# Miniprotein binders against q53ft3: the designs that were tried, part 1

Every score and structure here is a prediction.

Target 1, 195 residues: q53ft3
Amino acid sequence: MFGCLVAGRLVQTAAQQVAEDKFVFDLPDYESINHVVVFMLGTIPFPEGMGGSVYFSYPDSNGMPVWQLLGFVTNGKPSAIFKISGLKSGEGSQHPFGAMNIVRTPSVAQIGISVELLDSMAQQTPVGNAAVSSVDSFTQFTQKMLDNFYNFASSFAVSQAQMTPSPSEMFIPANVVLKWYENFQRRLAQNPLFW
Structure headers, positions and changes below count from the first letter of each chain, unless a header shows other numbers.
F, E and O are the ipSAE of ESMFold2-Fast, ESMFold2 and OpenDDE, as the mean of both directions, binder to target and target to binder. V2 is 0.75 times the mean of E and O plus 0.25 times the DockQ between their complexes.
[cut] stands for letters that were removed.

## First folded at step 1 (miniprotein)

Design a1
Amino acid sequence: SPEDLIKRAEELVQKAEELMRQALELAKNGDTEKAIELAKEALRLLSEAAELIIKAAQESGNEELIQLAEKLVRRADELIQEAQKLLS
ESMFold2 (binder alone), alone request of step 1: mean pLDDT 80; pTM 0.766

Design a1v
Amino acid sequence: SPEDLIKRAEELVQKAEELMRQALELAKQGNPEKAIELAKEALRLLSEAAELIIKAAQESGNEELIQLAEKLVRRADELIQEAQKLLS
ESMFold2 (binder alone), alone request of step 1: mean pLDDT 78; pTM 0.751

Design a2
Amino acid sequence: GSDEVRKQLEELIKRAQELVEKAIRLAEEGRYEEAIKTLDEAIRLLREAAEIAEKSGDKDLLEKVLELMKKAVELQIEIRKKQLEE
ESMFold2 (binder alone), alone request of step 1: mean pLDDT 86; pTM 0.843

Design a2v
Amino acid sequence: GSDEVRKQLEELIKRAQELVEKAIRLAEEGRYEEAIKTLDEAIRLLREAAEIAEKLGNPELLEKVLELMKKAVELQIEIRKKQLEE
ESMFold2 (binder alone), alone request of step 1: mean pLDDT 87; pTM 0.847

Design a3
Amino acid sequence: MDPRLEEALRLTEEAIKVMEEALKLAEEALRTGSPEDIEKAVKLLVEATRLTAEAIRLAAEVAKETGDPEVIKRAEELAKKGEELIKKVEELLRKLEE
ESMFold2 (binder alone), alone request of step 1: mean pLDDT 76; pTM 0.653

Design a3v
Amino acid sequence: LEEALRLTEEAIKVMEEALKLAEEALRTGSPEDIEKAVKLLVEATRLTAEAIRLAAEVAKETGDPEVIKRAEELAKKGEELIKKVEELLR
ESMFold2 (binder alone), alone request of step 1: mean pLDDT 73; pTM 0.600

Design a4
Amino acid sequence: SEEEKKFEELVKEAEKYLKEAEEAFKKGDYETALKLLEKSIELYNEALELAKKLNNPELIKKVEEGIKRAEELRKEIEEAMKRS
ESMFold2 (binder alone), alone request of step 1: mean pLDDT 88; pTM 0.857

Design a4v
Amino acid sequence: SEEEKKFEELVKEAEKYLKEAEEAFKKGDYETALKLLEKAIELYNEALELAKKLGDPELIKKVEEAIKRAEELRKEIEEAMKRS
ESMFold2 (binder alone), alone request of step 1: mean pLDDT 88; pTM 0.863

Design a5
Amino acid sequence: NTDEILKLVDEAVRLAQEAWELARQGKTEEAIRKLEEAQKVIEEALRRAREIGNEEAVRRLEEVHRAIQELLEQFRRQLEE
ESMFold2 (binder alone), alone request of step 1: mean pLDDT 83; pTM 0.789

Design a5v
Amino acid sequence: NTDEILKLVDEAVRLAQEAWELARQGDPEEAIRKLEEAQKVIEEALRRAREIGNEELVRRLEEVLRAIQELLEQFRRQLEE
ESMFold2 (binder alone), alone request of step 1: mean pLDDT 83; pTM 0.788

Design a6
Amino acid sequence: DIEEKVRELLERLRKLVEEAIEALRKDPSNPEIQKLVQEAIRLAQEAIKAFQEGDLERAEELLKRAEELARKAIELARELTK
ESMFold2 (binder alone), alone request of step 1: mean pLDDT 77; pTM 0.705

Design a6v
Amino acid sequence: DIEEKVRELLERLRKLVEEAIEALREGNPEIQKLVQEAIRLAQEAIKAFQEGDLERAEELLKRAEELARKAIELARELTK
ESMFold2 (binder alone), alone request of step 1: mean pLDDT 77; pTM 0.710

Design a7
Amino acid sequence: MTELQKKAIELAKKLLEILKELQKLHPDDEELQRLLEEVQRALKEAIEEIEKNPDSEEAIKRLEEAIKKAIELAERIKKKYQ
ESMFold2 (binder alone), alone request of step 1: mean pLDDT 81; pTM 0.749

Design a7v
Amino acid sequence: MTELQKKAIELAKKLLEILKELQKLFPDNEELQRLLEEVQRALKEAIEEIEKGDPEEEAIKRLEEAIKKAIELAERIKKKYQ
ESMFold2 (binder alone), alone request of step 1: mean pLDDT 73; pTM 0.635

Design a8
Amino acid sequence: DDSWKEELERLLKRIEELTREAIELARRGEPEKVAELLRRVFELYVEALKIAYEHNDKELLERIMREMQKAMEEIIKAIEEATK
ESMFold2 (binder alone), alone request of step 1: mean pLDDT 80; pTM 0.729

Design a8v
Amino acid sequence: DDSWKEELERLLKRIEELTREAIELARRGDPEKVAELLRRVFELYVEALKIAYELGDPELLERIMREMQKAMEEIIKAIEEATK
ESMFold2 (binder alone), alone request of step 1: mean pLDDT 78; pTM 0.700

Design a9
Amino acid sequence: SPIQEEFEKLMEEARRLFEEAKRLYEKGDKEEALRLFRKAAELFLKAAELAIKNNDPESYKKAIEYAEKAQKYAEEIQKELEK
ESMFold2 (binder alone), alone request of step 1: mean pLDDT 91; pTM 0.908

Design a9v
Amino acid sequence: SPIQEEFEKLMEEARRLFEEAKRLYEKGDKEEALRLFRKAAELFLKAAELAIKAGDPELYKKAIEYAEKAQKYAEEIQKELEK
ESMFold2 (binder alone), alone request of step 1: mean pLDDT 90; pTM 0.895

Design b1
Amino acid sequence: TDEQRRKLEEAIKTLEEVARELEKAGLPEEARRVREIAERLRRALEEGDPEKIRRALEEAVKVLKEIAEKNPELRDAVEKAIRILEEALK
ESMFold2 (binder alone), alone request of step 1: mean pLDDT 82; pTM 0.782

Design b1v
Amino acid sequence: TDEQRRKLEEAIKTLEEVARELEKAGHPEEARRVREIAERLRRALEEGDPEKIRRALEEAVKVLKEIAEKYPELRDAVEKAIRILEEALKRE
ESMFold2 (binder alone), alone request of step 1: mean pLDDT 80; pTM 0.763

Design b2
Amino acid sequence: SLEEIAKKLIEVAKKSLELIEKGDKEGAYKVLEEAIREAEELAKKYGSPELIELVARIAVEIGRAFLEAGDKERAREAFELAERLIRELAK
ESMFold2 (binder alone), alone request of step 1: mean pLDDT 76; pTM 0.711

Design b2v
Amino acid sequence: SLEEIAKKLIEVAKKALELIEKGDKEEAYKVLEEAIREAEELAKKYGSPELIELVARIAVEIARAFLEAGDKERAREAFELAERLIRELAK
ESMFold2 (binder alone), alone request of step 1: mean pLDDT 74; pTM 0.663

Design b3
Amino acid sequence: DPAEELAKKILELMKEAIELFKEGKIEEAREKLKELLELVEELRKLTNDPRVDEIYERIKKLIEEAEKAIEKGDTETAIKKIEEAIELVKELVELLS
ESMFold2 (binder alone), alone request of step 1: mean pLDDT 79; pTM 0.750

Design b3v
Amino acid sequence: DPAEELAKKILELMKEAIELFKEGNYEEAREKLKELLELVEELRKLAGDPRVDEIYERIKKLIEEAEKAIEKGDTETAIKKIEEAIELVKELVELLS
ESMFold2 (binder alone), alone request of step 1: mean pLDDT 80; pTM 0.756

Design b4
Amino acid sequence: SREELIRKALELAEEAIRRAKEANDEELVRLAELLLEAAKLAAELGDERVLEIVIKALEAAIRAIESGSEELRRLAEEIIRTAIEAARRGDREAARKLLEELQR
ESMFold2 (binder alone), alone request of step 1: mean pLDDT 65; pTM 0.585

Design b4v
Amino acid sequence: SREELIRKALELAEEAIRRAKEANDEELVRLAELLLEAAKLAAELGDERVLEIVIKALEAAIRAIESGSEELRRLAEEIIRTAIEAARRG
ESMFold2 (binder alone), alone request of step 1: mean pLDDT 76; pTM 0.714

Design b5
Amino acid sequence: NIDELMKEIEKTFEEMKKLFEEFLKSGTPEEIQKRLEEIIKRMEELLKKLLEISDDPEFREFVKKALELLEELKKALEEGNLEKAKEIMKELLELFKKWAEEQRKK
ESMFold2 (binder alone), alone request of step 1: mean pLDDT 80; pTM 0.776

Design b5v
Amino acid sequence: ELMKEIEKTFEEMKKLFEEFLKEGAPEEIQKRLEEIIKRMEELLKKLLEISDDPEFREFVKKALELLEELKKALEEGNLEKAKEIMKELLELFKKWAEEQ
ESMFold2 (binder alone), alone request of step 1: mean pLDDT 79; pTM 0.755

Design b7
Amino acid sequence: SVEDLLKQIEETLKKAEEATDPEELRKLLQEALELIEKLAEMVPEDSPLRKEVEELRKLIEEALKLVEEGKIEEARELIKKIRELIERIREKLQ
ESMFold2 (binder alone), alone request of step 1: mean pLDDT 84; pTM 0.830

Design b7v
Amino acid sequence: SVEDLLKQIEETLKKAEEATDPEELRKLLQEALELIEKLAEMTGDPELRKEVEELRKLIEEALKLVEEGKIEEARELIKKIRELIERIREKLQ
ESMFold2 (binder alone), alone request of step 1: mean pLDDT 85; pTM 0.838

Design b8
Amino acid sequence: GMEEWIRRFNELAERLIKAIREGDEEAIKRAIEEMRKLAEEILKVNPEYADLVKRIQEALKKAEEALNKGDREGVLKAVEEIRKIMEEISRRLG
ESMFold2 (binder alone), alone request of step 1: mean pLDDT 80; pTM 0.764

Design b8v
Amino acid sequence: GMEEWIRRFEELAERLIKAIREGDEEAIKRAIEEMRKLAEEILKLDPEYADLVKRIQEALKKAEEALNKGDREKVLKAVEEIRKIMEEISRRLG
ESMFold2 (binder alone), alone request of step 1: mean pLDDT 78; pTM 0.732

Design b9
Amino acid sequence: SSDWEEIIRKIEEALRRGDLETAKKLLEELLKEAEKRGDPEVIRRIKEIIKRFEEAVKNGDEEEAKKIIEEAIRIAKELSEK
ESMFold2 (binder alone), alone request of step 1: mean pLDDT 81; pTM 0.776

Design b9v
Amino acid sequence: SSDWEEIIRKIEEALRRGDLETAKKLLEELLKEAEKLGNPEVIRRIKEIIKRFEEAVKNGDEEEAKKIIEEAIRIAKELSEK
ESMFold2 (binder alone), alone request of step 1: mean pLDDT 82; pTM 0.777

Design c1
Amino acid sequence: DEKEKLIEELLKLLKEGDPETREKAAKELVRILKEDPSLVEKFLEELLKLARSDDPEVRKLAIETLAEIAKENPELRERILKILEELAK
ESMFold2 (binder alone), alone request of step 1: mean pLDDT 75; pTM 0.682

Design c1v
Amino acid sequence: DEKEKLIEELLKLLKSDDPETREKAAKELVRILKEDPELVEKFLEELLKLARSDDPEVRKLAIETLAEIAKENPELRERILKILEELAK
ESMFold2 (binder alone), alone request of step 1: mean pLDDT 74; pTM 0.647

Design c2
Amino acid sequence: SPEERAKEFIERAKKAGDWETAAELALKYLEELGDPRLLEIAIEAFLKAGRPEEAIKLAEELVKKYPDNELAKRLLEELRKR
ESMFold2 (binder alone), alone request of step 1: mean pLDDT 75; pTM 0.655

Design c2v
Amino acid sequence: SPEERAKEFIERAKKAGDWETAAELALKYLEKDPSNPRLLEIAIEAFLKAGRPEEAIKLAEELVKKYPDNELAKRLLEELRKR
ESMFold2 (binder alone), alone request of step 1: mean pLDDT 73; pTM 0.607

Design c3
Amino acid sequence: TTEELIKRLLELAEKGDLEGIKKLAEELLKNDPELAAEVVLEAIRRALEKGNIETALKVAEVAKEIDPELAERAREIIEEYLKK
ESMFold2 (binder alone), alone request of step 1: mean pLDDT 78; pTM 0.740

Design c3v
Amino acid sequence: TTEELIKRLLELAEKGDLEEIKKLAEELLKEDPELAAEVALEAIRRALEKGNIETALKVAEVAKEIDPELAERAREIIEEYLKK
ESMFold2 (binder alone), alone request of step 1: mean pLDDT 76; pTM 0.704

Design c4
Amino acid sequence: SDLAKEVLELTRKLVEEAIKRGDPKLAAEIAKEGIRIALELAKRTGDPEVIKAALEIVKIAIEAARQSGSEEAVREVAEAIRELAKEALEKGHPELAEEAKKLADEV
ESMFold2 (binder alone), alone request of step 1: mean pLDDT 80; pTM 0.760

Design c4v
Amino acid sequence: SDLAKEVLELTRKLVEEAIKRGDPKLAAEIAKEGIRIALELAKRTGDPEVIKAALEIVKIAIEAARQSGSEEAVREVAEAIRELAKEALEKG
ESMFold2 (binder alone), alone request of step 1: mean pLDDT 68; pTM 0.566

Design c5
Amino acid sequence: DPREEVKRLAEKAAREGNEELIKEAIELALKHGLWDVIAQVAIIAARYGNPELVDKAIRLAIEHGQEEAARRVAEEARRQGHTELAERIEKLI
ESMFold2 (binder alone), alone request of step 1: mean pLDDT 71; pTM 0.561

Design c5v
Amino acid sequence: DPREEVKRLAEKAAREGNEELIKEAIELALKHGLWDVIAQVAIIAARYGNPELVDKAIRLAIEHGQEEAARRVAEEARRQG
ESMFold2 (binder alone), alone request of step 1: mean pLDDT 69; pTM 0.557

Design c6
Amino acid sequence: SKEEKIKEILEKLKSGEYSPEEAAKELAELLKDDPELIAKVLIELMKEGVDPELIARVAVELAKRGVPKEKIEEALKKAIEEYS
ESMFold2 (binder alone), alone request of step 1: mean pLDDT 79; pTM 0.719

Design c6v
Amino acid sequence: SKEEKIKEILEKLKSGELSPEEAAKELAELLKGDPELIAKVLIELMKEGVDPELIARVAVELAKRGVPKEKIEEALKKAIEEYS
ESMFold2 (binder alone), alone request of step 1: mean pLDDT 73; pTM 0.626

Design d1
Amino acid sequence: MKKIRVEIRVEGDPEKAKEIAEEIAEELAKKYGLEVRIEVRGNEIRVEIEGDDPEAMRKAAEEVVRRLKEKGVKVEVEIED
ESMFold2 (binder alone), alone request of step 1: mean pLDDT 72; pTM 0.637

Design d1v
Amino acid sequence: MKKIRVEIRVEGDPEKAKEIAEEIAEELAKKYGLEVRIEVRDGEIRVEIRSDPEAMRKAAEEVVRRLKEKGVKVEVEIED
ESMFold2 (binder alone), alone request of step 1: mean pLDDT 66; pTM 0.540

Design d2
Amino acid sequence: SMRFVIKITVTDPNPERLRELAREAERIAREEGLEVKIEVHGNTITIEVEAPSPEKALKVIELLKKLAEERGYKVEIEIKE
ESMFold2 (binder alone), alone request of step 1: mean pLDDT 78; pTM 0.722

Design d2v
Amino acid sequence: SMRFVIKITVTGDPERLRELAREAERIAREEGLEVKIEVHDGTITIEVEAPSPEKALKVIELLKKLAEERGYKVEIEIKE
ESMFold2 (binder alone), alone request of step 1: mean pLDDT 72; pTM 0.634

Design d3
Amino acid sequence: GTYKVRVTIRGDNLDEETVKKIVEEIARKYGVEVEIRVEGDEVVIEMTFDSEEKAREAAEEFKKELEKRFPNVEVEIEVTES
ESMFold2 (binder alone), alone request of step 1: mean pLDDT 79; pTM 0.740

Design d3v
Amino acid sequence: GTYKVRVTIREGVSDEETVKKIVEEIARKYGVEVEIRVEGDEVVIEMTFDSEEKAREAAEEFKKELEKRFPNVEVEIEVTES
ESMFold2 (binder alone), alone request of step 1: mean pLDDT 81; pTM 0.754

Design d4
Amino acid sequence: MIELTIRLEVPKEVAEEVKRLVEELAKRFPGIEVRIEVKDGHLIIHIKGENKEDVERLARTIEEAVRKAFGEDVKVEVEIRE
ESMFold2 (binder alone), alone request of step 1: mean pLDDT 74; pTM 0.690

Design d4v
Amino acid sequence: MIELTIRLDVPPEVAEEVKRLVEELAKRFPGIEVRIEVKDGHLIIHIKGDSPEDVERLARTIEEAVRKAFGEDVKVEVEIRE
ESMFold2 (binder alone), alone request of step 1: mean pLDDT 74; pTM 0.687

Design d5
Amino acid sequence: MKVVIVIEVRGDEELARRIAEKLKEIAERYGAEVEVRVEGDRVLVLIRGDPETVKKAVEEALRIAEELGAKVRVFVLDGDSDPEEAIREAEERLRKL
ESMFold2 (binder alone), alone request of step 1: mean pLDDT 68; pTM 0.614

Design d5v
Amino acid sequence: MKVVIVIEVRGDEELARRIAEKLKEIAERYGAEVEVRVEGDRVLVLIRGDPETVKKAVEEALRIAEELGAKVRVFVLDPSLSPEEAIREAEERLRKL
ESMFold2 (binder alone), alone request of step 1: mean pLDDT 71; pTM 0.654

Design d6
Amino acid sequence: DKVTITIEIEGPPEVLEKIRKRIEEEFKKRGLRVETEFRDGKLVIRVEGISEEEARELIKRIQELVEKYPEAKVTVEIHRE
ESMFold2 (binder alone), alone request of step 1: mean pLDDT 78; pTM 0.707

Design d6v
Amino acid sequence: DKVTITIEIEGPPEVLEKIRKRIEELFKKRGLRVEVEFRDGKLVIRVEGISEEEARELIKRIQELVEKYPGAKVTVEIHRE
ESMFold2 (binder alone), alone request of step 1: mean pLDDT 78; pTM 0.715

Design d7
Amino acid sequence: SRTFEVRIEFDSPEDAEKAYEIVKKLAEKYPDVELEVRLEGNVIIIRAKSSDKEKLEELRKEIEELLRKAGLKPRVEVREE
ESMFold2 (binder alone), alone request of step 1: mean pLDDT 76; pTM 0.706

Design d7v
Amino acid sequence: SRTFEVRIEFDSPEDAEKAYEIVKKLAEKYPDVELEVRLEGNVIIIRVKSDDPEKLEELRKEIEELLRKAGLKVRVEVREE
ESMFold2 (binder alone), alone request of step 1: mean pLDDT 73; pTM 0.663

Design d8
Amino acid sequence: MEKYIVRITVKTDDPEKFAEALRRAAELAKKLGGEVKEIRVDPEKGTIEVVIEVDSEEAAEKIAKELEKEFGVEVEVERVE
ESMFold2 (binder alone), alone request of step 1: mean pLDDT 71; pTM 0.628

Design d8v
Amino acid sequence: MEKYIVRITVKTDDPEKFAEALRRAAELAKKLGAEVEIRVDPEKGTIEVVIEVDSEEAAEKIAKELEKEFGVEVEVERVE
ESMFold2 (binder alone), alone request of step 1: mean pLDDT 69; pTM 0.585

Design d9
Amino acid sequence: GEKLYVEIRIKADPEKREEVIKIIEEAARKAKEKFGVDIEVRVEEDPETGEIRILIIVEGATEEQAKEIAEFIKKELEEKVGVPVEIRIEKR
ESMFold2 (binder alone), alone request of step 1: mean pLDDT 73; pTM 0.671

Design d9v
Amino acid sequence: GEKLYVEIRIKADPEKREEVIKIIEEAARKAKEKFGVDIEVRVEDGEIRILIIVEGATEEQAKEIAEFIKKELEEKVGVPVEIRIEKR
ESMFold2 (binder alone), alone request of step 1: mean pLDDT 69; pTM 0.627

Design e1
Amino acid sequence: MKTVVLVFSDNPEIIKKVEEIAKKYGIEVRVFRTEEELRKAIEELKKQGNVDVIIFVSEDPEMIKRAKKLAEELGLPVIVITTDPEVAKELEKI
ESMFold2 (binder alone), alone request of step 1: mean pLDDT 69; pTM 0.629

Design e1v
Amino acid sequence: MKTVVLVFSDNPEIIKKVEEIAKKYGIEVRVFRTEEELRKAIEELKKQGNVDVIIFVSEDPEMIKRAKKLAEELGLPVIVITTDPEKAKELLEEALKKL
ESMFold2 (binder alone), alone request of step 1: mean pLDDT 71; pTM 0.660

Design e2
Amino acid sequence: GKIRILVVTTDPELAKRIEEIAREEGVEVEIIYTESPEEAIRIAVEKVKKEGYDGVIVIGVPEEVVRKIKEEAKVPVVRVDSPEEAEKAIRELLKK
ESMFold2 (binder alone), alone request of step 1: mean pLDDT 79; pTM 0.788

Design e2v
Amino acid sequence: GKIRILVVTTDPELAKRIEEIAREEGVEVEIIYTESPEEAIRIAVEKVKKEGYDGVIVITSDPELARKIAEEAGVPVVRVDSPEEAEKAIRELLKK
ESMFold2 (binder alone), alone request of step 1: mean pLDDT 77; pTM 0.744

Design e3
Amino acid sequence: MRVLIIIVTEDEELIRKAIELAKRLGAEEIIVLVVSEDPEKAKRVAEKALKEAGVKVRIRVIRSDPEEVKKIIEEELKRFKPDEVIVITDDPELAEIARKAAEEA
ESMFold2 (binder alone), alone request of step 1: mean pLDDT 71; pTM 0.670

Design e3v
Amino acid sequence: MRVLIIIVTEDEELIRKAIELAKRLGAEEIIVLVVSEDPEKAKRVAEKALKEAGVKVRIRVIRSDPEEVKKIIEEELKRFKPDEVIVITD
ESMFold2 (binder alone), alone request of step 1: mean pLDDT 75; pTM 0.708

Design e4
Amino acid sequence: TKVLVIYSDPEHREEAEKIARELEEKGFEVEVREVTSDEEVERAIEEAKKRGADLIILLISPELLKDPRIRKLIEEALKLGKPIIVVLVGVSEEEVKKVFPEL
ESMFold2 (binder alone), alone request of step 1: mean pLDDT 72; pTM 0.676

Design e4v
Amino acid sequence: TKVLVIYSDPEHREEAEKIARELEEKGFEVEVREVTSDEEVERAIEEAKKRGADLIILLITDDPRIRKLIEEALKLGKPIIVVLVDSEEEAKKIAEELLK
ESMFold2 (binder alone), alone request of step 1: mean pLDDT 59; pTM 0.517

Design e5
Amino acid sequence: DVTVIVVSNDPRILEAAKRLAEEDPRIKEVIATTDPEEAARLAKEKNADIVIVDKSDEELAKKVIEALRKAGFKGKIYLYSTDPEELEKLKKELGVDGVIT
ESMFold2 (binder alone), alone request of step 1: mean pLDDT 74; pTM 0.704

Design e5v
Amino acid sequence: DVTVIVVSNDPRILEAAKRLAEEDPRIKEVIATTDPEEAARLAKEKNADIVIVDKSDEELAKKVIEALRKAGFKGKIYLYSTDPEELEKLKKELGVDGVITDPEEAKRLIEELI
ESMFold2 (binder alone), alone request of step 1: mean pLDDT 74; pTM 0.739

Design e6
Amino acid sequence: MKIVVIIEGGDEETIKRVIELVRKLGGEVRVVKSPEEVKELAKKGEVDVVIVVTEDEEFAKKAREIAEELGIPVIVIRVSDPERLKREAEEIIKKI
ESMFold2 (binder alone), alone request of step 1: mean pLDDT 73; pTM 0.707

Design e6v
Amino acid sequence: MKIVVIIEGGDEETIKRVIELVRKLGGEVRVVKSPEELKEALEELKKEGVDVVIVVTEDEEFAKKAREIAEELGIPVIVIRVSDPERLKREAEEIIKKI
ESMFold2 (binder alone), alone request of step 1: mean pLDDT 72; pTM 0.652

Design f1
Amino acid sequence: SEMKEVRIKVDPDEDPEKIAKKAIEFLKKGYRVRIEIRGVSEEEARKILERIAELLKEAGIEFEVEVKGDTFIITVKPKE
ESMFold2 (binder alone), alone request of step 1: mean pLDDT 80; pTM 0.772

Design f1v
Amino acid sequence: SEMKEVRIKVSPNADPEKIAKKAIEFLKKGYRVRIEIRGVSEEEARKILERIAELLKEAGIEFEVEVKGDTFIITVKPKE
ESMFold2 (binder alone), alone request of step 1: mean pLDDT 79; pTM 0.758

Design f2
Amino acid sequence: SKVRIRVEVRHPDGRTVEYEFEVESIEEAIRFAKELAERLKKENPDVEVEIEVEGLSEEDMRRIAEEIIRAAREAGAKEVRVEVRDGKLIIRIRF
ESMFold2 (binder alone), alone request of step 1: mean pLDDT 76; pTM 0.746

Design f2v
Amino acid sequence: SKVRIRVEVRHPDGRTVEYEFEVESIEEAIRFAKELAERLKKEGAKVEVEIEVEGLSEEDMRRIAEEIIRAAREAGAKEVRVEVRDGKLIIRIRF
ESMFold2 (binder alone), alone request of step 1: mean pLDDT 78; pTM 0.757

## First folded at step 2 (miniprotein)

Design a1a
Amino acid sequence: SPEDLFKRAEELFQKAEELFRQALELYKNGDYEKAIELFKEALRLFSEAAELIIKAAQESGNEELIQLAEKLVRRADELIQEAQKLLS
ESMFold2 (binder alone), alone request of step 2: mean pLDDT 81; pTM 0.747

Design a5a
Amino acid sequence: NTDEILKLFDEAVRLFQEAWELYRQGDYEEAIRKFEEAQKVYEEALRRAREIGNEEAVRRLEEVHRAIQELLEQFRRQLEE
ESMFold2 (binder alone), alone request of step 2: mean pLDDT 75; pTM 0.665

Design a7a
Amino acid sequence: MTELFKKAIEEAKKLFEELKELYKLHPDDEELQRLFEEVLRALKEAIEEIEKNPDSEEAIKRFEEAIKKAEELAERIKKKYQ
ESMFold2 (binder alone), alone request of step 2: mean pLDDT 74; pTM 0.643

Design a7b
Amino acid sequence: MTEELKKAIEEAKKLLEIFKELQKLHPDDEELFRELEEVQRALKEAYEEIEKNPDSEEAIKRLEEAFKKAKELAERIKKKYQ
ESMFold2 (binder alone), alone request of step 2: mean pLDDT 73; pTM 0.618

Design a9L
Amino acid sequence: SPIQEEFEKLMEEARRYMEEARRLFEEAKRLYEKGDKEEALRLFRKAAELYQKAAELFLKAAELAIKNNDPESYKKAIEYAEKAMEYAEKAQKYAEEIQKELEK
ESMFold2 (binder alone), alone request of step 2: mean pLDDT 91; pTM 0.924

Design b1a
Amino acid sequence: TDEQRRKLEEAIKLLEEVARELEKAGFPEYARRVREIAERFRRALEEGDPEKIRRALEEAVKVLKEIAEKYPEFRDAVEKAIRILEEALK
ESMFold2 (binder alone), alone request of step 2: mean pLDDT 75; pTM 0.684

Design b1b
Amino acid sequence: TDEQRRKFEEAIKTLEEVARELEKAGLPEEARRVREIAERLRRAFEEGDPEKIRRAFEEAVKVLKEIAEKNPELKDAIEKAIRIFEEALK
ESMFold2 (binder alone), alone request of step 2: mean pLDDT 76; pTM 0.712

Design b1c
Amino acid sequence: TDEWRRKLEEAIKTFEEVAREYEKAGLPEEARRVREFAERLRRALEEGDPEKFRRALEEAVKVFKEIAEKNPEYRDAVEKAIRILEEALK
ESMFold2 (binder alone), alone request of step 2: mean pLDDT 70; pTM 0.597

Design b3a
Amino acid sequence: DPAEELYKKILELMKEAIELFKEGDYEEAREKFKELLELVEELRKLTNDPRFDEIYERIKKLFEEAEKAIEKGDYETAIKKFEEAIELVKELVELLS
ESMFold2 (binder alone), alone request of step 2: mean pLDDT 77; pTM 0.718

Design b3b
Amino acid sequence: DPAEEFAKKILELFKEAIELFKEGKIEEAREKLKEALELYEELRKLTNDPRVDEIYERFKKLIEEAEKAYEKGDTETAIKKIEEAFELVKELYELLS
ESMFold2 (binder alone), alone request of step 2: mean pLDDT 80; pTM 0.740

Design b5a
Amino acid sequence: NIDELMKEIEKTFEEMKKLFEEFLKSGTPEEIQKRFEEIIKRMEELYKKLLEISDDPEFREFVKKALELFEELKKAYEEGNYEKAKEIMKEFLELFKKWAEEQRKK
ESMFold2 (binder alone), alone request of step 2: mean pLDDT 70; pTM 0.620

Design b7a
Amino acid sequence: SVEDLFKQIEETLKKAEEATDPEELRKLFQEALELIEKLAEMTGDPELRKEVEEFRKLIEEALKLFEEGDYEEARELIKKIRELFERIREKLQ
ESMFold2 (binder alone), alone request of step 2: mean pLDDT 80; pTM 0.760

Design b7b
Amino acid sequence: SVEDLLKQYEETLKKAEEATDPEELRKLLQEAFELIEKLAEMTGDPELRKEYEELRKLIEEAYKLVEEGKIEEARELFKKIRELIERYREKLQ
ESMFold2 (binder alone), alone request of step 2: mean pLDDT 72; pTM 0.630

Design b8a
Amino acid sequence: GMEEWIRRFNELAERFIKAIREGDEEAIKRAIEEMRKFAEEILKVNPEYADLVKRIQEAFKKAEEALNKGDYEAVLKAVEEIRKIFEEISRRLG
ESMFold2 (binder alone), alone request of step 2: mean pLDDT 72; pTM 0.604

Design b8b
Amino acid sequence: GMEEWIRRFNELAERLIKAYREGDYEEAKRAIEEMRKLAEEYLKVNPEYADLVKRFQEALKKAEEALNKGDREEVLKAVEEFRKIMEEISRRLG
ESMFold2 (binder alone), alone request of step 2: mean pLDDT 75; pTM 0.692

Design b9a
Amino acid sequence: SSDWEEIIRKIEEALRRGDYETAKKLFEELLKEAEKLGNPEVLRRIKEIFKRFEEAVKNGDYEEAKKIIEEAYRIAKELSEK
ESMFold2 (binder alone), alone request of step 2: mean pLDDT 76; pTM 0.685

Design b9b
Amino acid sequence: SSDWEEIIRKIEEALRRGDLETALKLLEELLKYAEKLGNPEVIRRFKEIIKRFEEAVKNGDEEEALKIFEEAIRIAKELAEK
ESMFold2 (binder alone), alone request of step 2: mean pLDDT 78; pTM 0.719

Design b9c
Amino acid sequence: SSDWEEIIRKIEEALRRGDFETAKKLLEEYLKEAEKLGNPEVFRRIKEIIKRFEEAYKNGDFEEAKKIYEEAIRIAKEYSEK
ESMFold2 (binder alone), alone request of step 2: mean pLDDT 70; pTM 0.554

Design c3a
Amino acid sequence: TTEELIKRFLELAEKGDYEGIKKLAEEFLKNDPEFAAEVVLEAIRRALEKGNYETALKFAEVAKEIDPELAERAREIIEEYLKK
ESMFold2 (binder alone), alone request of step 2: mean pLDDT 72; pTM 0.645

Design c3b
Amino acid sequence: TTEEYIKRLLELAEKGDLEGIKKFAEELLKNDPELAAEVFLEAIRRAYEKGNIETALKVAEVAKEIDPEYAERAREIIEEYLKK
ESMFold2 (binder alone), alone request of step 2: mean pLDDT 72; pTM 0.641

Design c4a
Amino acid sequence: SDLAKEVFELYRKLVEEAIKRGDPKLAAEIAKEAIRIAYELAKRTGDPEVFKAALEIVKIAYEAARQSGSEEAFREVAEAIRELAKEAYEKGHPELAEEAKKLADEV
ESMFold2 (binder alone), alone request of step 2: mean pLDDT 72; pTM 0.667

Design c4b
Amino acid sequence: SDLAKEVLELTRKLFEEAIKRGDPKLAAEIAKEGFRIALELAKRTGDPEVIKAAFEIVKIAIEAARQSGSEEAVREVAEAFRELAKEALEKGYPEYAEEAKKLADEV
ESMFold2 (binder alone), alone request of step 2: mean pLDDT 70; pTM 0.583

Design c6a
Amino acid sequence: SKEEKIKEIYEKLKSGEYSPEEAAKELAELFKDDPELIAKVFIELMKEGVDPELIARFAVELAKRGVPKEKIEEAFKKAIEEYS
ESMFold2 (binder alone), alone request of step 2: mean pLDDT 77; pTM 0.703

Design c6b
Amino acid sequence: SKEEKFKEILEKLKSGEYSPEEAFKELAELLKDDPEFIAKVLIELMKEGFDPELIARVAVELAKRGVPKEKFEEALKKAIEEYS
ESMFold2 (binder alone), alone request of step 2: mean pLDDT 72; pTM 0.599

Design d2a
Amino acid sequence: SMRFVIKITVTDPNPERLREFAREAERIAREYGLEVKIEVHGNTITIEVEAPSPEKALKFIELFKKLAEERGYKVEIEIKE
ESMFold2 (binder alone), alone request of step 2: mean pLDDT 76; pTM 0.679

Design d2b
Amino acid sequence: SMRFEIKITVTDPNPERLRELAREFERIAREEGLEVKFEVHGNTITIEVEAPSPEKALKVFELLKKFAEERGYKVEIEIKE
ESMFold2 (binder alone), alone request of step 2: mean pLDDT 74; pTM 0.674

